# VH-VL binders against Uncharacterized protein C11C11.01, part 13

Target 1, 160 residues: Uncharacterized protein C11C11.01, of Schizosaccharomyces pombe (q10200r209to368)
Amino acid sequence: LTKLDRAKLEWLIQGLNCEKGSIGNLLCFAVEHVNNHVEITDAFLKEFFNDQPTDDTKVYDDDYINERGEKKLSLIYLMNDILFNGISGTSLVWRYRFSFEPHVERLLDDLYLFSKRLGGRIKEDIFCKKVVKVIEVWKTWIAFQEETLERAWRNFSGNT
Short names: E, the ipSAE of ESMFold2; O, the ipSAE of OpenDDE; V2, 0.75 times the mean of E and O plus 0.25 times the DockQ between their complexes.

## First folded at step 6 (VH-VL; framework fv_bepranemab)

Design s18 (from c1 with heavy chain S104A)
Fold by ESMFold2-Fast, scan of step 6:
Structure s18 (fold): chain C 160 residues (1-160), chain A 119 residues (1-119), chain B 112 residues (1-112)
Amino acid sequence: as target 1 above (160 residues)
Amino acid sequence: EVQLQESGPGLVKPSETLSLTCTVSGGSISSYYIAWIRQPPGKGLEWMGYIYYSGDTNYNTAVQSRVTISVDTSKNQFSLKLSSVTAADTAVYYCAKGGYEPDAYMDVWGQGTMVTVSS
Amino acid sequence: DIVMTQTPLSLSVTPGQPASISCRSSQSLLHSDGKTYLEWYLQKPGQSPQLLIYEVSNRFSGVPDRFSGSGSGTDFTLKISRVEAEDVGVYYCMQDIQLPYTFGQGTKLEIK
């Protein structure tokens, strides 16, 4: 990626939220720069696992935990949208499936452990149901290893 | 201030589907869940399930195969349907509002509606 | 399922005397967030249940200070320091840490 493109990617990731427009903007960037899918996936993973306050003015409290949860959800929604476009018959975005595949188990494990930090049963349940909807899409299209997705589905849906 | 009001048929025949409505008035239409709890005559409380405003549900496994809870956001109404009813489903049915943490408790309850399953 | 067991099932109290109701859960109600998900509800004759206490010991708005909750893990107690006539009804403990949410069988409080 050019220096300008890297700055734009960082800006899009920093501003990413669960709103359709926000996700759509970063999705467009990811599709337009599919040849840089490894670098874009690396930036995604870096932000996904960035669970420490980046500013001395921020406190590691419930508000911060809630902010991190929304960021992780927005990234998973973005990932789903990137993958769904590939499954919808464009061969161009299959490269993202390739770059995400080695990390999907780690991402889902992190999300599950993170759900326990949300500070309550109701908050945890709402978060888990949002993740389950994404996992169900991935299971339907067999986007990743069946065993990994089934285990994650059971964890997030609370089925024994 | 939120108020809840249940409504339903009162009498339902065995094997039919029970349909109840809970109407929400006076408050926010989001950031809460609506639960359904029933109480057979002279017995204790049984939690049946709840629904978030988003439409996502959790059900008691004892009734999971027969129960459906839904929401109509345009009418601020929540519905409980219970299929294949028997005399054991005779009870007062309540809807109750619960919040999200830190206030994840059922602080507002409807008056309850009596349902009798009889031929 | 978590089973909630209340003792006694009924008690009669002279007005002004204290009352104590026990609730035992089949497993711990302590969540990893540090909260214990135990609530107490009162159902007065002919009325809907009403919330008395949440998170073991927190009185809900408007609940008189003669009501107090205590306990940890699997053992919980609701105490009424001086029973009044309006306290008559059935008391239920409830857990909402694990689905399905479950109530105790209820304790009927009567005035002598």
Scores: ipSAE 0.433, ipTM 0.765, lowest interface PAE 2.5, mean pLDDT 87

Design s21 (from c1 with heavy chain G99S)
Fold by ESMFold2-Fast, scan of step 6:
Structure s21 (fold): chain C 160 residues (1-160), chain A 119 residues (1-119), chain B 112 residues (1-112)
Amino acid sequence: as target 1 above (160 residues)
Amino acid sequence: EVQLQESGPGLVKPSETLSLTCTVSGGSISSYYIAWIRQPPGKGLEWMGYIYYSGDTNYNTAVQSRVTISVDTSKNQFSLKLSSVTAADTAVYYCAKGSYEPDSYMDVWGQGTMVTVSS
Amino acid sequence: DIVMTQTPLSLSVTPGQPASISCRSSQSLLHSDGKTYLEWYLQKPGQSPQLLIYEVSNRFSGVPDRFSGSGSGTDFTLKISRVEAEDVGVYYCMQDIQLPYTFGQGTKLEIK
């Protein structure tokens, strides 16, 4: 990626939310720059695991946790849209499946542990239910190893 | 102060769909969820499910295939529909306001509405 | 589903005497957030259930201090230090750690 493209990617990631338009903008960038899928995936992962407050490293309250939950969900939705586009076979974005594959277990484990930090059981349930819907899509299309997805599905759905 | 009021048909025939409405007044809608709980005559309480104002729901597995909970945020009304009813669905049906955060306790309950399933 | 078991199913108490109700869960109600998700509700005759206690031992607003909850893990107790006529009804424990939320069978408290 050029310096300007890297700045645009960072700006898109920082502004990412769960709205379809927001996800779509970053999806378009990812598809347009599929040859840089490793760098884009690295930027995704850095943001996904960036759980410290930017200005005050000691402020870690419910508002911050809620903001992090929204960001992690938006990133998972983006990942799903990137992968769905690749699975459809209409684009070369299949490369993203390859770059995400080594990290899927870590991402899902982090996301599950994060769900336990949410400030209410109903909020936790809603969060987990949203993640389950994504995992079910991945299981249906066999996007990743069945064992990894089945374990995550059990965790998020509350099954043993 | 938040108040809840259930309304329903009273009598429903076997195989039909039961429709109940819970009207909520007061409070910030994003600060609570609405649950439906039923109580068969002489028996205990059974959780049926909940809905948050966003439309997100979760249902008791025992009734999941037959139950739908919905919300009309413009009217502050929450509805429960239960399809293919049988005599086993005869109960008093309650809606209750549950705390969304930090806990999920149900601090306000409607008066309940009796539903009898009989031919 | 988590199964909640109450004992006794009924008890009769002389006014002013204490009452104790036990609740046992089929699995721990301790969440990774450090809280234990157990509540007590009272249903007076002909009325809707009302919240008495949440998170094992916290009295809800307006609940008299003669009501107290205790316990941990899977074993919980509701105590009424001095039963009054207005305390008659069915008491339910409930877990809200895991969906579907589940209630005990209920304990009927009557005055002798």
Scores: ipSAE 0.538, ipTM 0.789, lowest interface PAE 2.1, mean pLDDT 88

Design s27 (from c1 with heavy chain P102R; at its last look DockQ between E and O 0.61; V2 from the best seeds 0.00; counts 0 for: pae E 2.6 > 2)
Fold by ESMFold2, look of step 7:
Structure s27 (fold): chain C 160 residues (1-160), chain A 119 residues (1-119), chain B 112 residues (1-112)
Amino acid sequence: as target 1 above (160 residues)
Amino acid sequence: EVQLQESGPGLVKPSETLSLTCTVSGGSISSYYIAWIRQPPGKGLEWMGYIYYSGDTNYNTAVQSRVTISVDTSKNQFSLKLSSVTAADTAVYYCAKGGYERDSYMDVWGQGTMVTVSS
Amino acid sequence: DIVMTQTPLSLSVTPGQPASISCRSSQSLLHSDGKTYLEWYLQKPGQSPQLLIYEVSNRFSGVPDRFSGSGSGTDFTLKISRVEAEDVGVYYCMQDIQLPYTFGQGTKLEIK
């Protein structure tokens, strides 16, 4: 990626939210720069795991929780759009699937742990339902290892 | 001082759609969720589902195929629609609120509205 | 679905005497955050339900201190240390740890 492209990527990631237009802008960037899928995936992971340090059992501050929860969901929606929205070509999907696949279990585990620290049952229920919808898409398309997806689905849907 | 008031027709014919409104007064609806609960005459309480101000919902699986809960933020109103009603849907219907940041208990309830399903 | 079972279903008490209502859940209401998601509601005659106790033992604002809750896991109790005439109604326990949220069948409290 050029210096300008890296700046644009960082700007898009920092501004990413769950609005369709915001996700669409970064999706277009990802499609345009598919040859840099490894660097783009690394930037995704850096933002996804950019959490404020805290005691693992401690409830996050409310403002922080809202900001991080929205960001994590927006990143997962972006990932889902890159892989499964039907606009991406088979070769493009394969490249991003290849770069994301080693991290899927870690991503799902982090989302689950984050959901348990939201500090309210309504917050947790809403967050988990949104993640379940994404997992169901991934299961339908047999995108990643079935055991990993089934375990995550049970955890987030409360069927443990 | 938040207040809730249910409204809608008291009589609904079988197979039609029951439609109720919960009007919020005395405060902002931001950060609130609204639950709908019903109580058949002489019987206990059944939680039907909730909606958060943003539009996010969760429904009781027993009714999820027939129920829709929605919000109109410009009118400070929440709505319940229950399709394909039968006599078993005869009940007092309550709306109740809690905060998004608090636990899922319901701290303010409307007075309830009786809906009878009969031909 | 979590089944909530209340006992007794009906209770007659003399004013000034204590009352106790039990609620049992079909599975644990203890969440990994250390909280137990069990509430008690009172529905007085002709009124809508009102919240009494949340998270097993916390009295809601304006609830008299003669009401107390206890229990853990699957076994819970609501106690009224000295029943007053205004306490007449139907008491419900509710779990909110797992969707769908469910109520017990209710316990009708009457004055002898």
Scores: ipSAE 0.463, ipTM 0.779, lowest interface PAE 2.6, mean pLDDT 86
Fold by ESMFold2-Fast, scan of step 6:
Structure s27 (fold): chain C 160 residues (1-160), chain A 119 residues (1-119), chain B 112 residues (1-112)
Amino acid sequence: as target 1 above (160 residues)
Amino acid sequence: EVQLQESGPGLVKPSETLSLTCTVSGGSISSYYIAWIRQPPGKGLEWMGYIYYSGDTNYNTAVQSRVTISVDTSKNQFSLKLSSVTAADTAVYYCAKGGYERDSYMDVWGQGTMVTVSS
Amino acid sequence: DIVMTQTPLSLSVTPGQPASISCRSSQSLLHSDGKTYLEWYLQKPGQSPQLLIYEVSNRFSGVPDRFSGSGSGTDFTLKISRVEAEDVGVYYCMQDIQLPYTFGQGTKLEIK
């Protein structure tokens, strides 16, 4: 990616939320720059696992955890849209699947552990159910290792 | 203070659909969830499910195939529908408020509405 | 589902004497957030349940200090130091760590 494209990617990731327009803007960037799928996936992963304060003035409380949950969920929604909005037979799906595949187990494990940090058990249940819906899409299309997805499905659905 | 009031038909015939409404007054709707709990005559309390104002729900697996909980945010009304009722569904039905952000305990309960399933 | 078991199922107490109710859960109620998700509710005759104790040992607002809760992990106890006539009813323990939330079968407290 060019220096300007890297700056744009960072800006899009930083502003990402669960609104369809927000996800759609970053999806368009990912589609336009599919040849740079490795670098884009790396930026996604950096943000997904960014659970450390970058500003020493921040107070890490329930508001912060809620913001991190929204960000992680928006990234998972983006990942799903990247993988399945292109299912009309484009090269988009296979390139991003290839880049995400080595990390999907780590992503789902992190996401499950993160759900336990949410400041309410009802809030946790709602978060987990939203993730289950995405996992069910991935299982239906056999997007990743069956065993990994089945384990994650059991964890998030409470079916243990 | 938050107040809850249930309303229902009192009597429902076997195989019909039971419809109950919980009307909530006071408080911020995003700060709580509403649960439905029932109590058959002479028996204990049974959790049926919850709903949050967003429309998100979770149902007890024992009733999951027959129960639907919904919300009308403009009226602050939370409704429970239970299909294909039998005599085993005869109970007092309560709605209760629990905390969403923390303090998930149910601190406010409606007075309960008695539902009898009989011909 | 988490199973909640109460003992005894009923007890009769002379006014002014103490009462003790036990509750056991089929798995630990300690969450990774450090809280133990156990509550006690009282249902007086003809009335709705009311919250007495939350997080094992915290009295809810307005609950008399003669009520106390204790326990950890899977074993919990509700104690009434001096039973009064107004304490008559059915006591339920409840877990809200895992959905569906579950109640014990109830303990009926009677006078005499």
Scores: ipSAE 0.738, ipTM 0.887, lowest interface PAE 1.0, mean pLDDT 89
Fold by OpenDDE, look of step 7:
Structure s27 (fold): chain C 160 residues (1-160), chain A 119 residues (1-119), chain B 112 residues (1-112)
Amino acid sequence: as target 1 above (160 residues)
Amino acid sequence: EVQLQESGPGLVKPSETLSLTCTVSGGSISSYYIAWIRQPPGKGLEWMGYIYYSGDTNYNTAVQSRVTISVDTSKNQFSLKLSSVTAADTAVYYCAKGGYERDSYMDVWGQGTMVTVSS
Amino acid sequence: DIVMTQTPLSLSVTPGQPASISCRSSQSLLHSDGKTYLEWYLQKPGQSPQLLIYEVSNRFSGVPDRFSGSGSGTDFTLKISRVEAEDVGVYYCMQDIQLPYTFGQGTKLEIK
């Protein structure tokens, strides 16, 4: 990516939330720059795992946790939308499947662990439900290799 | 003080859909969830599912294929629909309020409404 | 599903005497947040269930101090130090750590 494109990517990621428009903007960017799918995926992963270190003795601020929860969900929704576009045969967007696939397991593992940090039972359940819905879509559309998705799903669902 | 009241037909024919409404009064439920619990005559309690004000739901797998819980935030009303009912669905149906955060317990219950499934 | 097992299923108590109800879960109710999600509800005759105890040992607002909850992991107990006539009804333990939330069979408390 050019410097300008990278800056735009960072801006879009920083502003990403669960609103449809927010996700749509970044989706468009990802589609337009599909040739840089690896770099974009890396930026995605960097933000996804950009959490404060876990400290068992530290009580995290609820606002922080909620914000990170929304960020992670929005990223997963974005990922889902990208993959959907790829499956539909839109341009070369299918390339993102290969960029994301190696990371699917650790993404779901992180989401599971993160759900335990939300600090509310109902909030946790709702969060997990949202993630499960996305996974089910991936299964339905065969977004990833069957074996990869089975492992990822097993790890996530087995803990839910 | 939040109060819950169940309403709906007391009699439903087999294979039809049971429809109940839970009306919330005395306050906003924007930070709570509403659960549906039923109790067959002379039996224990069964948790059916819950809904958050955002519309997010979770159901008991035992009834998931037949149950739909919804919310009308403009009316402060929650609905339970149970399709393809049989005699086994005869019960007193309760709606209950629980907290979204640490207070996940159900602290406020409706009076319950009896629903009999009979031809 | 987590299975909740109560014992006994019924008990008759003389007023002023203590009562004890046991509840066992098929798996631990200890959550990663350090809390144990076990609740006790009382359903008085002809009434809706009402919350008595949450998180094993916390009395809900308005619940008399003669009620106490204890336990950990998979074994829990509800105790009534001095049973009164108003305590008659069916007691249920419930877990809400895992979906679906599940109740015990209920314990019917009667007065001799």
Scores: ipSAE 0.332, ipTM 0.760, lowest interface PAE 1.9, mean pLDDT 91
ESMFold2 (binder alone), look of step 7: mean pLDDT 92; pTM 0.947

Design s29
Fold by ESMFold2-Fast, scan of step 6:
Structure s29 (fold): chain C 160 residues (1-160), chain A 118 residues (1-118), chain B 112 residues (1-112)
Amino acid sequence: as target 1 above (160 residues)
Amino acid sequence: EVQLQESGPGLVKPSETLSLTCTVSGGSISSYYIAWIRQPPGKGLEWMGYIYYSGDTNYNTAVQSRVTISVDTSKNQFSLKLSSVTAADTAVYYCAKGGEPDSYMDVWGQGTMVTVSS
Amino acid sequence: DIVMTQTPLSLSVTPGQPASISCRSSQSLLHSDGKTYLEWYLQKPGQSPQLLIYEVSNRFSGVPDRFSGSGSGTDFTLKISRVEAEDVGVYYCMQDIQLPYTFGQGTKLEIK
């Protein structure tokens, strides 16, 4: 990516939320720059795993955790849209699937552990249900290894 | 002090959609959830689902395909719709309020009886 | 689904005597946050359920000291130290650690 495109990508990632327009803007960038799928996936992963609270107060920690949950969820929604809602599908699906595949287990494990940091049982249930919906899409289309997706599905759905 | 009151049709025909309303008074919708619980005559309690103040819902898998819970914040009302009803859906229907960080239900409505019969 | 099993299903107690109700869950109700998500509700005749105990042993506001909850993991007990006439009703245990939330089948407490 050019320096300007890297700045745009960083800006889009920092502003990403779960709104359709927000996800759509970054999806558009990912489609437009599919030849740079490795660099875009690297930026995604850097943001996804950026879980550092800067304050030790409980109130700040709760606000921070809620904000991080929204960001992680928005990134997972983006990933799902890249894989399944791309304009023609085929070229985007295999390239980004290739880049994401080595990290899927780590991403899902991180999400599950993160869900336990949410400040309430209802918040955890809602977060896990949203993740389950994505995992069910991935299982239906066998987007990734069945064992990895089945384990994640059991964890997030509360089945053991 | 928050109070809940259910209202509904009393009698619903088989195959129709049951629609119930829970009206919240004495407080505003914030940082809590409203659950629906039903009780067939002479039987125990069955949890049906909840809606969080954000609009997010979770349903009992036994009724998930037929149930929808929604909120109208302008009227301070929560609704339950249950489609394709049968005699097995005959019950007293309760709404109940719970909150964070615990999910216990500390305020319950008085319940509304629904009979499914032709 | 987590299955909640209560014993006995019915009991009759002389006023002033103690009563004990057991609840067993098919899975542990201990959450990773260190809390155990087990509640007890009472439904008096003709009334809606009311919360008695939450997180196994915490009495809800206004609940008399004669009510106590205990247990851990999968085995829980509700005790009434001295049963009074107003305690008549059906007692339900409930778990809310895992969706769908589930109730026990209920225990009917009657006065002899």
Scores: ipSAE 0.338, ipTM 0.743, lowest interface PAE 3.3, mean pLDDT 86

Design s30
Fold by ESMFold2-Fast, scan of step 6:
Structure s30 (fold): chain C 160 residues (1-160), chain A 117 residues (1-117), chain B 112 residues (1-112)
Amino acid sequence: as target 1 above (160 residues)
Amino acid sequence: EVQLQESGPGLVKPSETLSLTCTVSGGSISSYYIAWIRQPPGKGLEWMGYIYYSGDTNYNTAVQSRVTISVDTSKNQFSLKLSSVTAADTAVYYCAKGYPDSYMDVWGQGTMVTVSS
Amino acid sequence: DIVMTQTPLSLSVTPGQPASISCRSSQSLLHSDGKTYLEWYLQKPGQSPQLLIYEVSNRFSGVPDRFSGSGSGTDFTLKISRVEAEDVGVYYCMQDIQLPYTFGQGTKLEIK
């Protein structure tokens, strides 16, 4: 990616939220720059795992935890939209499936552990149900290994 | 400060849909969930489900196929609809306010629903 | 679903005497956040349930200090150090760690 494109990618990632328009803007960038799928996936992963270190002596603001949950969820929604376009077979976006595949287990494990930081049963349930809906799409389209998705589905759905 | 009040028809015929409303007064309907709990005459409490102010819901699997909980933010009202009712659905129905990270602190006074012809 | 079992189902006490109610859950109520999600509710005759104790041992605002909760894991106890006439009603334990939230079958407290 050019310096300008890297700056645009970082700006889009920082502003990403769960609104359709927000996700759509970054999806368009990912599709337009499909030849840079490895670099874009790397930026995605960097943001996804960009959590403040856990520290038992420090109490993190509830607003911070909620904001991180929204960001992680928006990234997973983005990933789903990218993968769905790739599965359609009319674009080279299938390259993203290849770049995401080695990380899917780590991403889902991180999301599950993160859900426990939300504290409240209702907040955890809502978060987990939103993730379950994405996993169900991936299972339907066989986007990743069945064993990985089934384990994740059981983990997230078990909170209900 | 926040108060809840249930309302509904009181008598419903078998096979019909029960519709109840929970009206919120004294405060905003944001930042908490509203749950529906029922109690058949002489029996214990049964969780029906909840709705968070965002519209997200969860239902007890025992009634999942028949129950719908919704929110109307313009009226400060939550509703419970239970389809295909039978005599087993005869109960006092309560709505209760709870926080995601804690307890349920406010309950409505309950409304008696009898399912009979 | 988590099953909540209360014992006894009913008890009669003389005013001023202590009362103790037990609650057992089929699974641990300890969450990874360090909290144990167990509450106690009192339903006085003809009234709505009211919160007495949350997170095992914390008294809700306005609840007299004669009420105390204790326990861990799967075994919990509600104690009233000196029962008063106003304490008559049905006591319910509740878990809210896992949906659907579930209540014990209730313990009826009567004055002798």
Scores: ipSAE 0.060, ipTM 0.649, lowest interface PAE 6.2, mean pLDDT 85

Design s31
Fold by ESMFold2-Fast, scan of step 6:
Structure s31 (fold): chain C 160 residues (1-160), chain A 118 residues (1-118), chain B 112 residues (1-112)
Amino acid sequence: as target 1 above (160 residues)
Amino acid sequence: EVQLQESGPGLVKPSETLSLTCTVSGGSISSYYIAWIRQPPGKGLEWMGYIYYSGDTNYNTAVQSRVTISVDTSKNQFSLKLSSVTAADTAVYYCAKGGYPDSYMDVWGQGTMVTVSS
Amino acid sequence: DIVMTQTPLSLSVTPGQPASISCRSSQSLLHSDGKTYLEWYLQKPGQSPQLLIYEVSNRFSGVPDRFSGSGSGTDFTLKISRVEAEDVGVYYCMQDIQLPYTFGQGTKLEIK
């Protein structure tokens, strides 16, 4: 990626939320820069696992945990949209499946453990239901190894 | 401040579907959940399920196969549908608002009586 | 499902005297977040339930200080220090730590 493209990627990741337009903007970037799928996937993973406040004025409290939950969901929704484009066979975006595959078990394990940090049973339930919907899509399209997706499905659906 | 008002038919025949509406006034639907709770005559309270403003739901397993809760943000309304009703479904039905992340139910509707009878 | 058991099922109290209602859960209501998910609701005759106490001991806005909640783990108590006529009704404890959320069977408080 060029210096300007890397700055745009970082800006898009930092502003990512669960709204259709937000996810769509970053999806467009990922599709346009499919040749750099490894670098884009690395940026995704860096943000996904960024669970410590970098701003010294920000505290590790319930508000921070809620923000992290929304960010992780937005990233998983983005991942789903990227993978859907690849599976549909309409572009070379299938390359993203290859770069995500080594990390999918780690991502799902992180999400499950993270769900237990949300303060309040209804928060946990809503979060888990949203993740289950994505896992069910991946199982339907056979996006990843069946045993990994079944284990994750049992973990998240057992709580809902 | 938010206020809730239940409405529905009042009398439903056995085997039919009960349909109730909860109308929200005094505020917008945002960052809270609506629960449905029922109370058979002379008995205690039974939690039936909830819906978050995003549309995500969870139901009491005792009624899960028969119940559907939905939201229509354009009308400021929530609905409860309960299929295949029997005399055991005769109750006062309440909708109640709970906060997020504070989950206690601080605003309740007046309740609407539903009798299941032929 | 978590079962909530209240005792007594009914009590009659002379105005000005104290009242005490017990609630026991079949499992601990303490969550890993450090909060205990127990609430108390009051349903006055002909009215909707209203929130009195949340997280065991926190009075909801507008609730008189004669009401107090206490307890931990599986054993909880609601106390009214000096019962007044407007306190009559049915009191319910509720847990919201585990789905499905469950209420106790209710305790009816009447004045003599």
Scores: ipSAE 0.052, ipTM 0.616, lowest interface PAE 6.0, mean pLDDT 85

